# VH-VL binders against q9nrl2r1430to1533, part 243

Target 1, 104 residues: q9nrl2r1430to1533
Amino acid sequence: GGVHELSAFEQLVVELVRHDDSWPFLKLVSKIQVPDYYDIIKKPIALNIIREKVNKCEYKLASEFIDDIELMFSNCFEYNPRNTSEAKAGTRLQAFFHIQAQKL

## First folded at step 13 (VH-VL)

Design x125 (framework fv_nezutatug)
Fold by ESMFold2-Fast, scan of step 13:
Structure x125 (fold): chain C 104 residues (1-104), chain A 122 residues (1-122), chain B 107 residues (1-107)
Amino acid sequence: as target 1 above (104 residues)
Amino acid sequence: QVQLQESGPGLVKPSQTLSLTCTVSGGSIDSGYSWHWIRQHPGKGLEWIGSIYYSGRTDYNPSLKSLVTISADTSKNQFSLKLSSVTAADTAVYYCARGPYTSGSDYYFDYWGQGTTVTVSS
Amino acid sequence: DIQMTQSPSSVSASVGDRVTITCKASQSISSYVAWYQQKPGKAPEPLIYSASYLYSGVPSRFSGSGSGTDFTLTISSLQPEDFATYYCQQANSFPLTFGQGTKLEIK
């Protein structure tokens, strides 16, 4: 990737952060609040980490950026039962992401 | 977008209970976000009163001791503050606000109500 | 409780000026600081979280820095809409606490 792709990644992550369903994804899950999370989820990630990676130019290809966003959703669905508020928010935010990612 | 609106009486007599409600639209209080009450005394800064989480967990400012109760009514998409035994020191603008999911770390308030003025006087 | 102390309490500035506001925590709070802007008669609006991350939709002239106990909010080129009171908030531990505020006024 070039500077065009990096600018697009920043715009997309900002749109995700602004979305009403971003709340489960803004920061890493707290070990104190959810003690078994890190026993189940081996590659934790959140929007603040992804945004930092964008700002440090760590994504060389759009596919690498997309993979990290999809990992975030995959972790959500692996840990949280489908009928939870977290899983429902994840489902809606992932659908929004898929629409926005078409612009990448 | 998410919008919060405070409601309740603007005048409360000393020793009575102050009761305020926050109505949330554009988002659900049963969504994992934390929901907060913050007040601002005349000519002073902001004071965090307490919070309620979608799980029903509450956290209160220790300086307000047992005087504060925060509750939620998910069917109405509202959360409420009760402050008992009020005095003139409780005169303030009261705000409701939304905080993030990860309640134990890096709280910030991304949406606020417009504020409601409460005066405690005889 | 963690005490947040802001300086200065007020500052007079002109459009185009660089303005710096400082916030000091009574104990280390890592990078868990948020900054807010409040206009008269209005609720506070978020500007910055985690000391340096710009909240969505906030103009890039706003920036934050610092870690541990010392934090700074900078407005690189002041605009007419920036005249307001600014508050820092620690997000490290309960109870959440705010600075006393810095009033930014027209010179």
Scores: ipSAE 0.000, ipTM 0.583, lowest interface PAE 12.2, mean pLDDT 85

Design x126 (framework fv_nezutatug)
Fold by ESMFold2-Fast, scan of step 13:
Structure x126 (fold): chain C 104 residues (1-104), chain A 121 residues (1-121), chain B 107 residues (1-107)
Amino acid sequence: as target 1 above (104 residues)
Amino acid sequence: QVQLQESGPGLVKPSQTLSLTCTVSGGSIDSGYSWHWIRQHPGKGLEWIGSIYYSGRTDYNPSLKSLVTISADTSKNQFSLKLSSVTAADTAVYYCARGPYDTSRYYMDVWGQGTTVTVSS
Amino acid sequence: DIQMTQSPSSVSASVGDRVTITCKASQSISSYVAWYQQKPGKAPEPLIYSASYLYSGVPSRFSGSGSGTDFTLTISSLQPEDFATYYCQQANSFPLTFGQGTKLEIK
């Protein structure tokens, strides 16, 4: 939970944001464009929210940071069928995250 | 204020390796940014060579991939370009540049002044 | 690779003129285009990112628009310091690619 861990969280979020498969995860899903999303997904989250939490030092434990990233992927797989471009992007980005999270 | 400065030999012989260094001041290369090399042939446009991310990941232009290596030295706050087996076609102005961390896209917000490299016998 | 086709290759204009430069991507890049200004003997200076957002310190006479494949840079009232070469760049995917440049010259 210290300053060193917050630097590591920011580095990882930046890597996720810059990954080619980050496009479904950059910001919250639009209620106007996808009106049923919030009927299905009760805990919406996106990389911009996670990054803001990192910058405000809101993660006290590495596990809290990891949980928020995993929630983001879980929401993707719950809403999007496996054959969609969103789910395929999520699968690849989650694998990348698991490799990088070993550094935490 | 972040500044980038290219350095290296202005003249390289054909078949040799071109080595250029970019020195970064006012900011750390180990800080979530991407660091790029771009070149400009005489009288022509801009060509992206490649980049290195603070994690050590490198991306290269496929047209140059067999010839180019980009590396970083965090202790000196520098990143470097090596281009092997140069020919007269590699004569260009070489720029280093920074990509900002607050976007998921590959823009370049800070540039060095450029260094001229001539490949001639 | 995404090809960026820039037009015109050169334009001759007078101070006070409205100038437009266009850039076409070979495939959709959403809004992920940047514009740069380059003066002779100098490094490119960033003007615009994400198609329409001006960098801090860039004069309001510069504007950008477009999405998908077609993008435009506009200078609403040309000033003497604006005579330069302008480049578009796609920021969507690797390799990063630039347009061939538009040289803006005094009439």
Scores: ipSAE 0.000, ipTM 0.562, lowest interface PAE 14.6, mean pLDDT 85

Design x127 (framework fv_nezutatug)
Fold by ESMFold2-Fast, scan of step 13:
Structure x127 (fold): chain C 104 residues (1-104), chain A 121 residues (1-121), chain B 107 residues (1-107)
Amino acid sequence: as target 1 above (104 residues)
Amino acid sequence: QVQLQESGPGLVKPSQTLSLTCTVSGGSIDSGYSWHWIRQHPGKGLEWIGSIYYSGRTDYNPSLKSLVTISADTSKNQFSLKLSSVTAADTAVYYCARGPYGTDWYYLDYWGQGTTVTVSS
Amino acid sequence: DIQMTQSPSSVSASVGDRVTITCKASQSISSYVAWYQQKPGKAPEPLIYSASYLYSGVPSRFSGSGSGTDFTLTISSLQPEDFATYYCQQANSFPLTFGQGTKLEIK
C-alpha cells in the first residue's frame, strides 16, 4: 500500500456513491425492512463501511479494497433474484466498477 | 433533491374510503428505499400507518391492517394509501415519507408537506 | 408494540438554556432511535439517527445519547429557531412507534 493508493480508493468510492445504481449499496440492508437478510448473508458490507475503512487506512493493498467491493456485489446477487431492481442495479454498478478499477 | 407531495380529497364522509397519493420527484420509488404513510391527529403525536418496499412488500400497523392498502405505480413514480370505512377518528394530517437503507441509520429522511383530511358528514 | 414515552410533555426555556428531553422504550431497542423536530404547520424534520448521529445540516448544539431503553436529546444552547415540538421514534421493530412529543416553548 501507501497514502496515494488510499486517495485513489476514496476517489473510486465517491464515483460509486454518485452513480445512479448505488442505492442498494449505500448503507447496510435494514433488518426491519428485510428481516431474513442476515440469516442468508453472513458477511454484510456497504459503501459507507468501505469508505470508513478507507478513511481509517485499513486497506494496505488494492486487492483488499477490490475484495470488499466484490463481496458487496456477491451479497447482492446471492440475496436478490435476478429480475429484481437490486440485482439489475448491482449488475450495472459492478460493470462500472470494473472499468473504474483499471485506474488502480 | 428528493421531494414528496401528498394529494387527495380534504373532506371524506364516514364509511367511505380515503384515497391519498404521494408523488415522488428527484428519486425513484423503484429503488432500495421504503416508502411510508404517517398521520397526525389534531393535537396528538405521530402514528405510523404502513410502508411499501421496492420489492412490492407491504407492512401495516396491526391496529389498521384490515383497513389499509398501500400500493405503488412505478410508471408514475407514485405510491398510494387507501383507508376503508373511515370514521371521525381518521381525521388527521397525512404525511408520506421515505425510509433509507441501513439498520444502524434507519430514520425517515424526506417527508411530504402533509395533507389535511377531515372526516365529516 | 414497543411504546415510546417522552419526558417532559412540555418545557419552557429561554434562549441560551441547556434543554434535555428524554425518551424511554418499553423494550430494549439497542440504538435504533431517531429524533425529529416539528414546527407548527410543517412536516417533521430529522435531527438525530441511531441515537447519537447528527443528520446532515443539523447544528452541533443538538446531541443525542443512550442505548437500550433510555435515550436523551440535548440542546446545549437554545436558539430562537429551536422552539418546536420534538419526537423520538424507534426503528427496532414494526410497527414503527413515536413518543407522544415534547413541546419546547419560550418563557
Scores: ipSAE 0.006, ipTM 0.581, lowest interface PAE 11.9, mean pLDDT 85

Design x128 (framework fv_nezutatug)
Fold by ESMFold2-Fast, scan of step 13:
Structure x128 (fold): chain C 104 residues (1-104), chain A 121 residues (1-121), chain B 107 residues (1-107)
Amino acid sequence: as target 1 above (104 residues)
Amino acid sequence: QVQLQESGPGLVKPSQTLSLTCTVSGGSIDSGYSWHWIRQHPGKGLEWIGSIYYSGRTDYNPSLKSLVTISADTSKNQFSLKLSSVTAADTAVYYCARGPYTKDWYYMDVWGQGTTVTVSS
Amino acid sequence: DIQMTQSPSSVSASVGDRVTITCKASQSISSYVAWYQQKPGKAPEPLIYSASYLYSGVPSRFSGSGSGTDFTLTISSLQPEDFATYYCQQANSFPLTFGQGTKLEIK
C-alpha cells in the first residue's frame, strides 16, 4: 500500500464511524458489561483500533485493512444472536462497507 | 490476490479415508475468514461439506458429521478435509472456498479450481 | 435442513433478453441468499450476496431481489458470456444449502 491507499482507508473509516449503525463498533466491548465476550472472541477489534492502525501506516495492503474490518463484523455476528440490535446494525453496516470497499 | 488450490488423490478405494488439502496463497488462513469445503457430484448441484473458522470452530453438514473432519495448519497456510469410510456416492469434484468474516451468512467469495475424486475399486 | 428450489430448471434465451431465475426457500431465510454463476469445467463465481448486493466486478445488468422465502435473480440484457448454470445458496442456517441449479442456454 501507498500513501494513496492510506488516504482511501482513512476516508472509508470516517464514513463507517459516521454511519448510524456504527454504534456497536466504535470501541472495544467492555468486559465489565459483557464478561464472557473475551472468552468467546479470540481477536477483538473495533473502529477506533482500525483507525489508529491506519494513522500509524500499519496497513501495507488494502487486503489487510479489509481483513480487519471484516474481522470486526465477524466478531459481532459470532457473539451476538441474529435478532439483536447489534447483529442487525452489523448487517447493515457490513453491506454499506462492501459497497464502499469496491473502490479500494 | 488470494488463491486457493486443492490437492489430494484422484482415486480412492471404497471404505478408505479421502484426504484433501487446500493451500492458500496471497492471504493468511489465520485471518478472520471462514474456510469451506464444497463438492459437486457428476451432473448434479453443489453440496456444502463443512467449514473451519479462525477460532478453530468447525461446522459440518449433519448428513456427513460422523464421517468428516476439517482441520487447519496455520504454519503451512493450509486447511484439510478428511472424509472416512468413502463409497461410490462420494465421487465428486471437491472445491475449497473462502467466505467473508460472517457467522450467519457464509458466502463463498474465492474458490479453488476443484479436484476430481473418484471412489472405485 | 432448508431446501432451496430453483425455477425454471433450464431457460433458453437470446442475447439482449431479460432473464429471470427464481429461488424458493422451504422456510424464511430473511435476506441471507447468495447467487453463483458456473460455466462448464469451472468453479462457481459469486454474483450476489444478501439477496441484492453485487460482488465487486459483477456487471450491473445482474440484480437480485427478494426476502423471506422468494428470491429472484435478474439479468436485464443478456450477454454471450452469461450462458451458464446459476445457483442460489441460503446462508441463514447450517447446513448451508444450494438450489439444484438453473441452466441458461442459447435459444
Scores: ipSAE 0.007, ipTM 0.639, lowest interface PAE 9.5, mean pLDDT 86

Design x129 (framework fv_nezutatug)
Fold by ESMFold2-Fast, scan of step 13:
Structure x129 (fold): chain C 104 residues (1-104), chain A 121 residues (1-121), chain B 107 residues (1-107)
Amino acid sequence: as target 1 above (104 residues)
Amino acid sequence: QVQLQESGPGLVKPSQTLSLTCTVSGGSIDSGYSWHWIRQHPGKGLEWIGSIYYSGRTDYNPSLKSLVTISADTSKNQFSLKLSSVTAADTAVYYCARGPYTYDHYYMDVWGQGTTVTVSS
Amino acid sequence: DIQMTQSPSSVSASVGDRVTITCKASQSISSYVAWYQQKPGKAPEPLIYSASYLYSGVPSRFSGSGSGTDFTLTISSLQPEDFATYYCQQANSFPLTFGQGTKLEIK
């Protein structure tokens, strides 16, 4: 007893983080490991940043939250060729997100 | 909910430039989505004109040659189509649409209602 | 450009019928096909993406299948609101191209 109910956004982020296909999205891409990433991707984002924004109550509308999640997927597909494990994981996780987002 | 609305003149003279604007509400064009223009000639199917992404990247249908330009104005939450040197063959219903950016699917999940453009003297 | 050819160009059917519409690509496009429904005077609405994934809110009577060059949209038990024109679209390469459409008419 005495616990606060999690927000809908927090619950959805937790589901995404727990998904088997979340591994490319958990944290920002390393400049050391992928030096050209930030030359191509101008608005980097990851699930840890989105979760922090949820916890700070920075999303006033569901559309703002959805836009950040979609930006994360768009960055993945812009940088990674179609046949990579990253792009395949992104495609499956995005489909899962679309189903879960219907609850928002 | 995200909504798209086309606007622009319904009648354009041959050789002039067709200019249409898509106003987006309920969401930002400065996000990870792709934003598209599609047209439909009277009694015919759909033709993809081109798209713009938040990075400023554009993709155009080569069959429209060098006649098409798509641009975005994030301060107004709008993206626009300019089609130069129009002819009667450019008479169509013009749609703007939003698509999730994915290598597996470039499909359009939200569409405007469409605006009819007639090219005539 | 990748050409998308739909068959048939029109089909007449009754409520409760199983309807199948096909789409053929001029070259292999893996599973990169979407399907749309368009009613007269309205914008197209998405039904299916990646050949077989149902778009949010689309009834389960709609299904898609296929890979490579041959794709199929099936309506398992036709409802009155399903009489419309259906379009396939390839997403393998730019320019994005649509089929010519299949008009589904009441018998």
Scores: ipSAE 0.027, ipTM 0.715, lowest interface PAE 6.8, mean pLDDT 88

Design x13 (framework fv_nezutatug)
Fold by ESMFold2-Fast, scan of step 13:
Structure x13 (fold): chain C 104 residues (1-104), chain A 121 residues (1-121), chain B 107 residues (1-107)
Amino acid sequence: as target 1 above (104 residues)
Amino acid sequence: QVQLQESGPGLVKPSQTLSLTCTVSGGSIDSGYSWHWIRQHPGKGLEWIGSIYYSGRTDYNPSLKSLVTISADTSKNQFSLKLSSVTAADTAVYYCARGPYTSDHYYMDVWGQGTTVTVSS
Amino acid sequence: DIQMTQSPSSVSASVGDRVTITCKASQSISRYVAWYQQKPGKAPEPLIYGASYLQSGVPSRFSGSGSGTDFTLTISSLQPEDFATYYCQQSYSTPRTFGQGTKLEIK
């Protein structure tokens, strides 16, 4: 991960955070509000964690960054039934991500 | 720049409860990280005590049994350690630290300077 | 609990030397190892995470390698500021456990 790659990751995370459908992904799911989440999801992740990894230059390859974003979406679809607001937001945000990720 | 600062009494009597607080600046404890307490006995290595996540979930070192409680106060941007029934063996430097949570790698990336706690009559 | 054992417990070296410190896990932990440097009277500072990723701001003379049970921290050309105690830590499972430390001393 060069300087150009890290700048591109930063720009993409900012675009994801600004998207109307980012609300389920901004930070880790609350165990108090969703008690069974961490029983089902073994590798939780959120945009704030991904953004910190970008800022710390922790992604050495574009594939590592993409894998973390995809993990975030996979967790959403695994936990949330398809008819939920969370799953619908995740579907739209993932489509947006796939378009933006073509730049990486 | 995120900074952590430990605070507490420094001297505790045997059988009492040790209470320490970590104040976080330049970042929020509500940001999806794990927040840790680590201690170091005089002249020895590091021992992980436990952690709290932004959700309030806690993980404790089983070697400390039921003696440890970690809590968070998001309104003050602080998290705290309570260690009950202390003995001379609890004399150590206590550190608070931040751990990023990731899919594959986690570690403590920001540490406080440490606070010395002596358990003595 | 996963036990982390470092070797050697202490090493004496001179400025400019290549220094290698090893860490062995009691069970396979993939690449879930971090390395920390601690100078006398100071808090530990992260050097390496995920076995081989260099923490931002850490000099490139530090490198990490390994997977499974055997891990290595290497300092390619020792500098005066590198005399410190080094700790490995497994991040595979709770509780997080540290090695006993390796003290790097002036020869």
Scores: ipSAE 0.006, ipTM 0.561, lowest interface PAE 13.4, mean pLDDT 85

Design x130 (framework fv_nezutatug)
Fold by ESMFold2-Fast, scan of step 13:
Structure x130 (fold): chain C 104 residues (1-104), chain A 121 residues (1-121), chain B 107 residues (1-107)
Amino acid sequence: as target 1 above (104 residues)
Amino acid sequence: QVQLQESGPGLVKPSQTLSLTCTVSGGSIDSGYSWHWIRQHPGKGLEWIGSIYYSGRTDYNPSLKSLVTISADTSKNQFSLKLSSVTAADTAVYYCARGPYTFDSYYLDVWGQGTTVTVSS
Amino acid sequence: DIQMTQSPSSVSASVGDRVTITCKASQSISSYVAWYQQKPGKAPEPLIYSASYLYSGVPSRFSGSGSGTDFTLTISSLQPEDFATYYCQQANSFPLTFGQGTKLEIK
C-alpha cells in the first residue's frame, strides 16, 4: 500500500510506455481524426491518463490500476479488427503486461 | 485481490427458476472485464452458460438461450444468473468467473469457489 | 460450435516425468486457447492463455504451444501438486467451449 504501491504502478506504466508495441496506447484517440471511435468506445483511456491517475494517487487498490490497463486493451480489441497492426500490438503488449504485473 | 463468490439455493424443484448471484470484491464489475457463468455436471466437464460485459452486452450459449438471463447490478457489484424451467439435467456445480476481453476471445482468470445446485422433487 | 477434443482422457505418471496433453479444435482458432488445472473439490485455476503465455504465479515447468487447430500443454518435470484434471478452452468465439478434460494421476 501507499507509497510502495505507487512506485510499482509508475514503474510498470513506464515499462509499458517504453515498449515497442505501446504506440496505439500512448494518448487518447483524436475525436477529430477518428470521429467514430467515441461512438463505439464508451470508456476511453490511454497510458497518459493512467500515468496521470497514478501520479495523483487515484488508485487505492492494485486491482483498480489493473482494471484500467485491462480496459485500455478491451477498448483496443473492441474497436480494431483482429488482423490490424493496432490489435496485434495490443495482444503483444497485453501479454507483456501480464508478465510484469506478477511483480505487483 | 479480486474474489468472486456464488450464492443461491442448493435445492430447486423441477420446472422452477434457478437464481444465482455472484458477488465481486476487490474489483469493479463496471470495468473492461466480462463476467461469466460456467457449470460442471457431476463427474463431467465444463459448460459455458453465458456472459455480461461492462457495456451491458450479454452473450448466451445457444443451447440455453431461451432459458437463461444474466444481469448486473453495478451498485452492489454483483451479477446474476436466472435459469428457467429447470430439470434434473441442470444439477451441477455453478461457477462465476471473470474474463478479460481480447477481440472476441475470453480467458477466465478469476473463478468463484462454485455452488452446488441439485434439481429434485 | 467449435468442438475441443483432448487426448488422452487420462494419463498415469510419476514425479519427475515429462507429461504432454493435446487439444484439437474442430476449426482454426488461431492462438486463442487457454488451459486450466482443477483439483478435486475446487474451482479451475488458469494456467495458460493465448496458447503459450503463463498466468501470474504459474510455475515455469508448465508450457503451452500450438496454433490453428492443434495445441499442447507440457509439464516438463511433474511435481506432486500437479496431479489434477486439465482442461483446454477455445477463446476464439461464442459459445466458449472446453475440452472434456485429462485426468493426470499417479502410477
Scores: ipSAE 0.006, ipTM 0.623, lowest interface PAE 10.5, mean pLDDT 86

Design x131 (framework fv_nezutatug)
Fold by ESMFold2-Fast, scan of step 13:
Structure x131 (fold): chain C 104 residues (1-104), chain A 121 residues (1-121), chain B 107 residues (1-107)
Amino acid sequence: as target 1 above (104 residues)
Amino acid sequence: QVQLQESGPGLVKPSQTLSLTCTVSGGSIDSGYSWHWIRQHPGKGLEWIGSIYYSGRTDYNPSLKSLVTISADTSKNQFSLKLSSVTAADTAVYYCARGPYTMEHYYLDVWGQGTTVTVSS
Amino acid sequence: DIQMTQSPSSVSASVGDRVTITCKASQSISSYVAWYQQKPGKAPEPLIYSASYLYSGVPSRFSGSGSGTDFTLTISSLQPEDFATYYCQQANSFPLTFGQGTKLEIK
């Protein structure tokens, strides 16, 4: 309970969620929509999970937070061929993240 | 609460295109959900037709793929089904429904009331 | 396509009875099965997701079990409002497929 100011990690996650290219990353990939995803990707993650970890103060170091965001992008590029809309969105969002993460 | 309502003609002639629209209220189709069309032939079970995701991606039942188009109009908060070259076999009750995007807890949790479509000359 | 086969096709039962409906998938679907209830002239309503989890508002007399290929829906003490047709649905892969339905009728 109570009113809390956003942490630096929470502010960055909010900016990522609001970005036009966040759509592939908002929630875990559906096994129905992408049936072989979990055969290929062994450490799935998404922005909603990262946000929950931030809210529960599970990141002890900025590097741990950055590692989870980078894992999310790595999974995207591992699963999706570079010519897909998912991979293109991931490329643009990752560039945005790198610029914003300089403030951490 | 989120509600779905189907609309479209109750009678379609053979060889024409069946066009149905689902209007969503109490929530946005431009969200993390998937939006589905299901039909039920008289006296039979349920058949999944296809879905559209908030990203614009569509998935169709392979048995109907060449005949089906699903589209979304976020400005009207609607998604639509077009089934081309209909025959008497396409006579059914058509439902629209909402599904989640996540791997877990996948089910069609909100359904429209259904609209009856008869294909006859 | 994954085929879902329900048994029995129909069950006659009395209020207070324990009723069991089974559903078999043609290949393993882990726990990705949902159950629906449909009353005449109405849309299906969700009962269970991920084999065993009750959807919000569903009475506790409903329960689901199973994993892999064999799944069961149980109604522990049948009520008058439970007479309906029940469908299982696999959520493992496209296309989404349903069982043929089990009609639960008053004895």
Scores: ipSAE 0.000, ipTM 0.559, lowest interface PAE 13.7, mean pLDDT 85

Design x132 (framework fv_nezutatug)
Fold by ESMFold2-Fast, scan of step 13:
Structure x132 (fold): chain C 104 residues (1-104), chain A 121 residues (1-121), chain B 107 residues (1-107)
Amino acid sequence: as target 1 above (104 residues)
Amino acid sequence: QVQLQESGPGLVKPSQTLSLTCTVSGGSIDSGYSWHWIRQHPGKGLEWIGSIYYSGRTDYNPSLKSLVTISADTSKNQFSLKLSSVTAADTAVYYCARGPYTVDHYYLDVWGQGTTVTVSS
Amino acid sequence: DIQMTQSPSSVSASVGDRVTITCKASQSISSYVAWYQQKPGKAPEPLIYSASYLYSGVPSRFSGSGSGTDFTLTISSLQPEDFATYYCQQANSFPLTFGQGTKLEIK
């Protein structure tokens, strides 16, 4: 734990937000636009929520931060069929995350 | 540090059900990861048995002919394998492992030490 | 099921050698292949994922390449701790399948 780990989390989440494939993950899915999403996905999360948790120092361990990022990706793959733009963006962004997570 | 530990009986009689449990520490099974069972027969390569996800979704190797059930107990932070009607061919080292949940890409990044199961009368 | 054919089944080499192991998928798997190292009595450890991405903590002498059906693991300058069995795994579809393994032995 500590301040150095939180700084690394901030750097990584900013890199994810700036990535071209982050668009499905920036904010929570709209209940109005996607009515069945919350019937299927029981633990919704998005990059704006993870970023806020980092800023509030809510992650005590690197594993907790990584778990939230992986939850975000698994929600994408659970809801979206393989051939969708969302699933394809998620696949590329998750690969990018795994490379960048080596900095943690 | 996430760690996985297999437990179960080392000896099982033919026709009985093999039950193994994987205990996870340093991380939650109620997360975005997939949780897997793999086995390795003496002197042979690796065989994937199946997996479970936080959603309760399971995937099984069809070559095991519906003899496999994988379940999770989030209150104990454990997931388990049941293999019914075992024979001597089920003698192997059994591993539990963690992988990222993805559409097309899963590798197994954390493994238990393995537990030896012998099927013998 | 996607079959993974690994070659050679064994290779004898000396410290400092360049070693190449190949893996062929029975159908295209894009870049969805992982490589593992297993030492006697131990669980496999990941080396490479998505064909070419090095797992955290793995020495830079390990590299992976390939796409489609043909994949390669290379150790550029073999070290004593590298003598082990190596496995490829396709990550394209269930069931997950592994190559038969390559035993890397001291010459």
Scores: ipSAE 0.036, ipTM 0.726, lowest interface PAE 6.5, mean pLDDT 88

Design x133 (framework fv_nezutatug)
Fold by ESMFold2-Fast, scan of step 13:
Structure x133 (fold): chain C 104 residues (1-104), chain A 121 residues (1-121), chain B 107 residues (1-107)
Amino acid sequence: as target 1 above (104 residues)
Amino acid sequence: QVQLQESGPGLVKPSQTLSLTCTVSGGSIDSGYYWHWIRQHPGKGLEWIGSIYYSGRTDYNPSLKSLVTISADTSKNQFSLKLSSVTAADTAVYYCARGPYTSDWYYMDVWGQGTTVTVSS
Amino acid sequence: DIQMTQSPSSVSASVGDRVTITCKASQSISSYVAWYQQKPGKAPEPLIYSASYLQSGVPSRFSGSGSGTDFTLTISSLQPEDFATYYCQQANSFPLTFGQGTKLEIK
């Protein structure tokens, strides 16, 4: 993508970061607090990493950006049982993302 | 135990490209870690050159501009540094290092022993 | 770029002394600072990450503190093997930057 697409990615990441349900996704999961996370999740990612990739123009296609966001949600649902606050936040934020991604 | 080992020429002529390889054993480079290159000029402190993440994302020190390329070869479990148009100022000990995949992942938990590169003759 | 400035550049101390090394970031880095020890001819070894967490295997006489722009590494009772150069590193954002180093020397 071009300058227009990068601007759209930046705006969407900002909207995700500002969302009430972004708290599990703002930064990589702490190994100190969750020691077994990285035994289960082999491709960790978070909104701060995705935003850095946007700022460095590392997404060539909208599909690559969407894939990284979807990987973030997939990791959440793989690690966290459905009844956890993390999984519930992930479900709501993913629905919000799908609505907002229509502008891409 | 994960171990890193640098390899490459000890002597490089001015204007040539310096090529160094880091061989990783005891773990995969395709595993959610950052893989870094750091150098240390004689009698000086540490300078971060750049890094590559498992996704192929690279980050470079802006002071080195377009002179640096870092790449990974997962089939050989290696990552490599190319530094083009070297001068005597590039004489240093070069280290490769691993950064862990945690919220604090930009620190380095495993280092190679370092390889000395002299740009001369 | 975020600049990391260490103080002092060198310190002379005796075994048993309490030693404090400081590190100042040119802008806020939250708690994302790491500390390394380097002995002559050797690669740096990690001591502390996220300002205050000890790397596995590091003796408890080492401690770190600070947040924002001001960080401190403390050795509560210096041992002979602790004479080395110490580096702070901001771990918050790219490009990664190190302090200039503090050489800890025998008094």
Scores: ipSAE 0.005, ipTM 0.573, lowest interface PAE 12.1, mean pLDDT 86

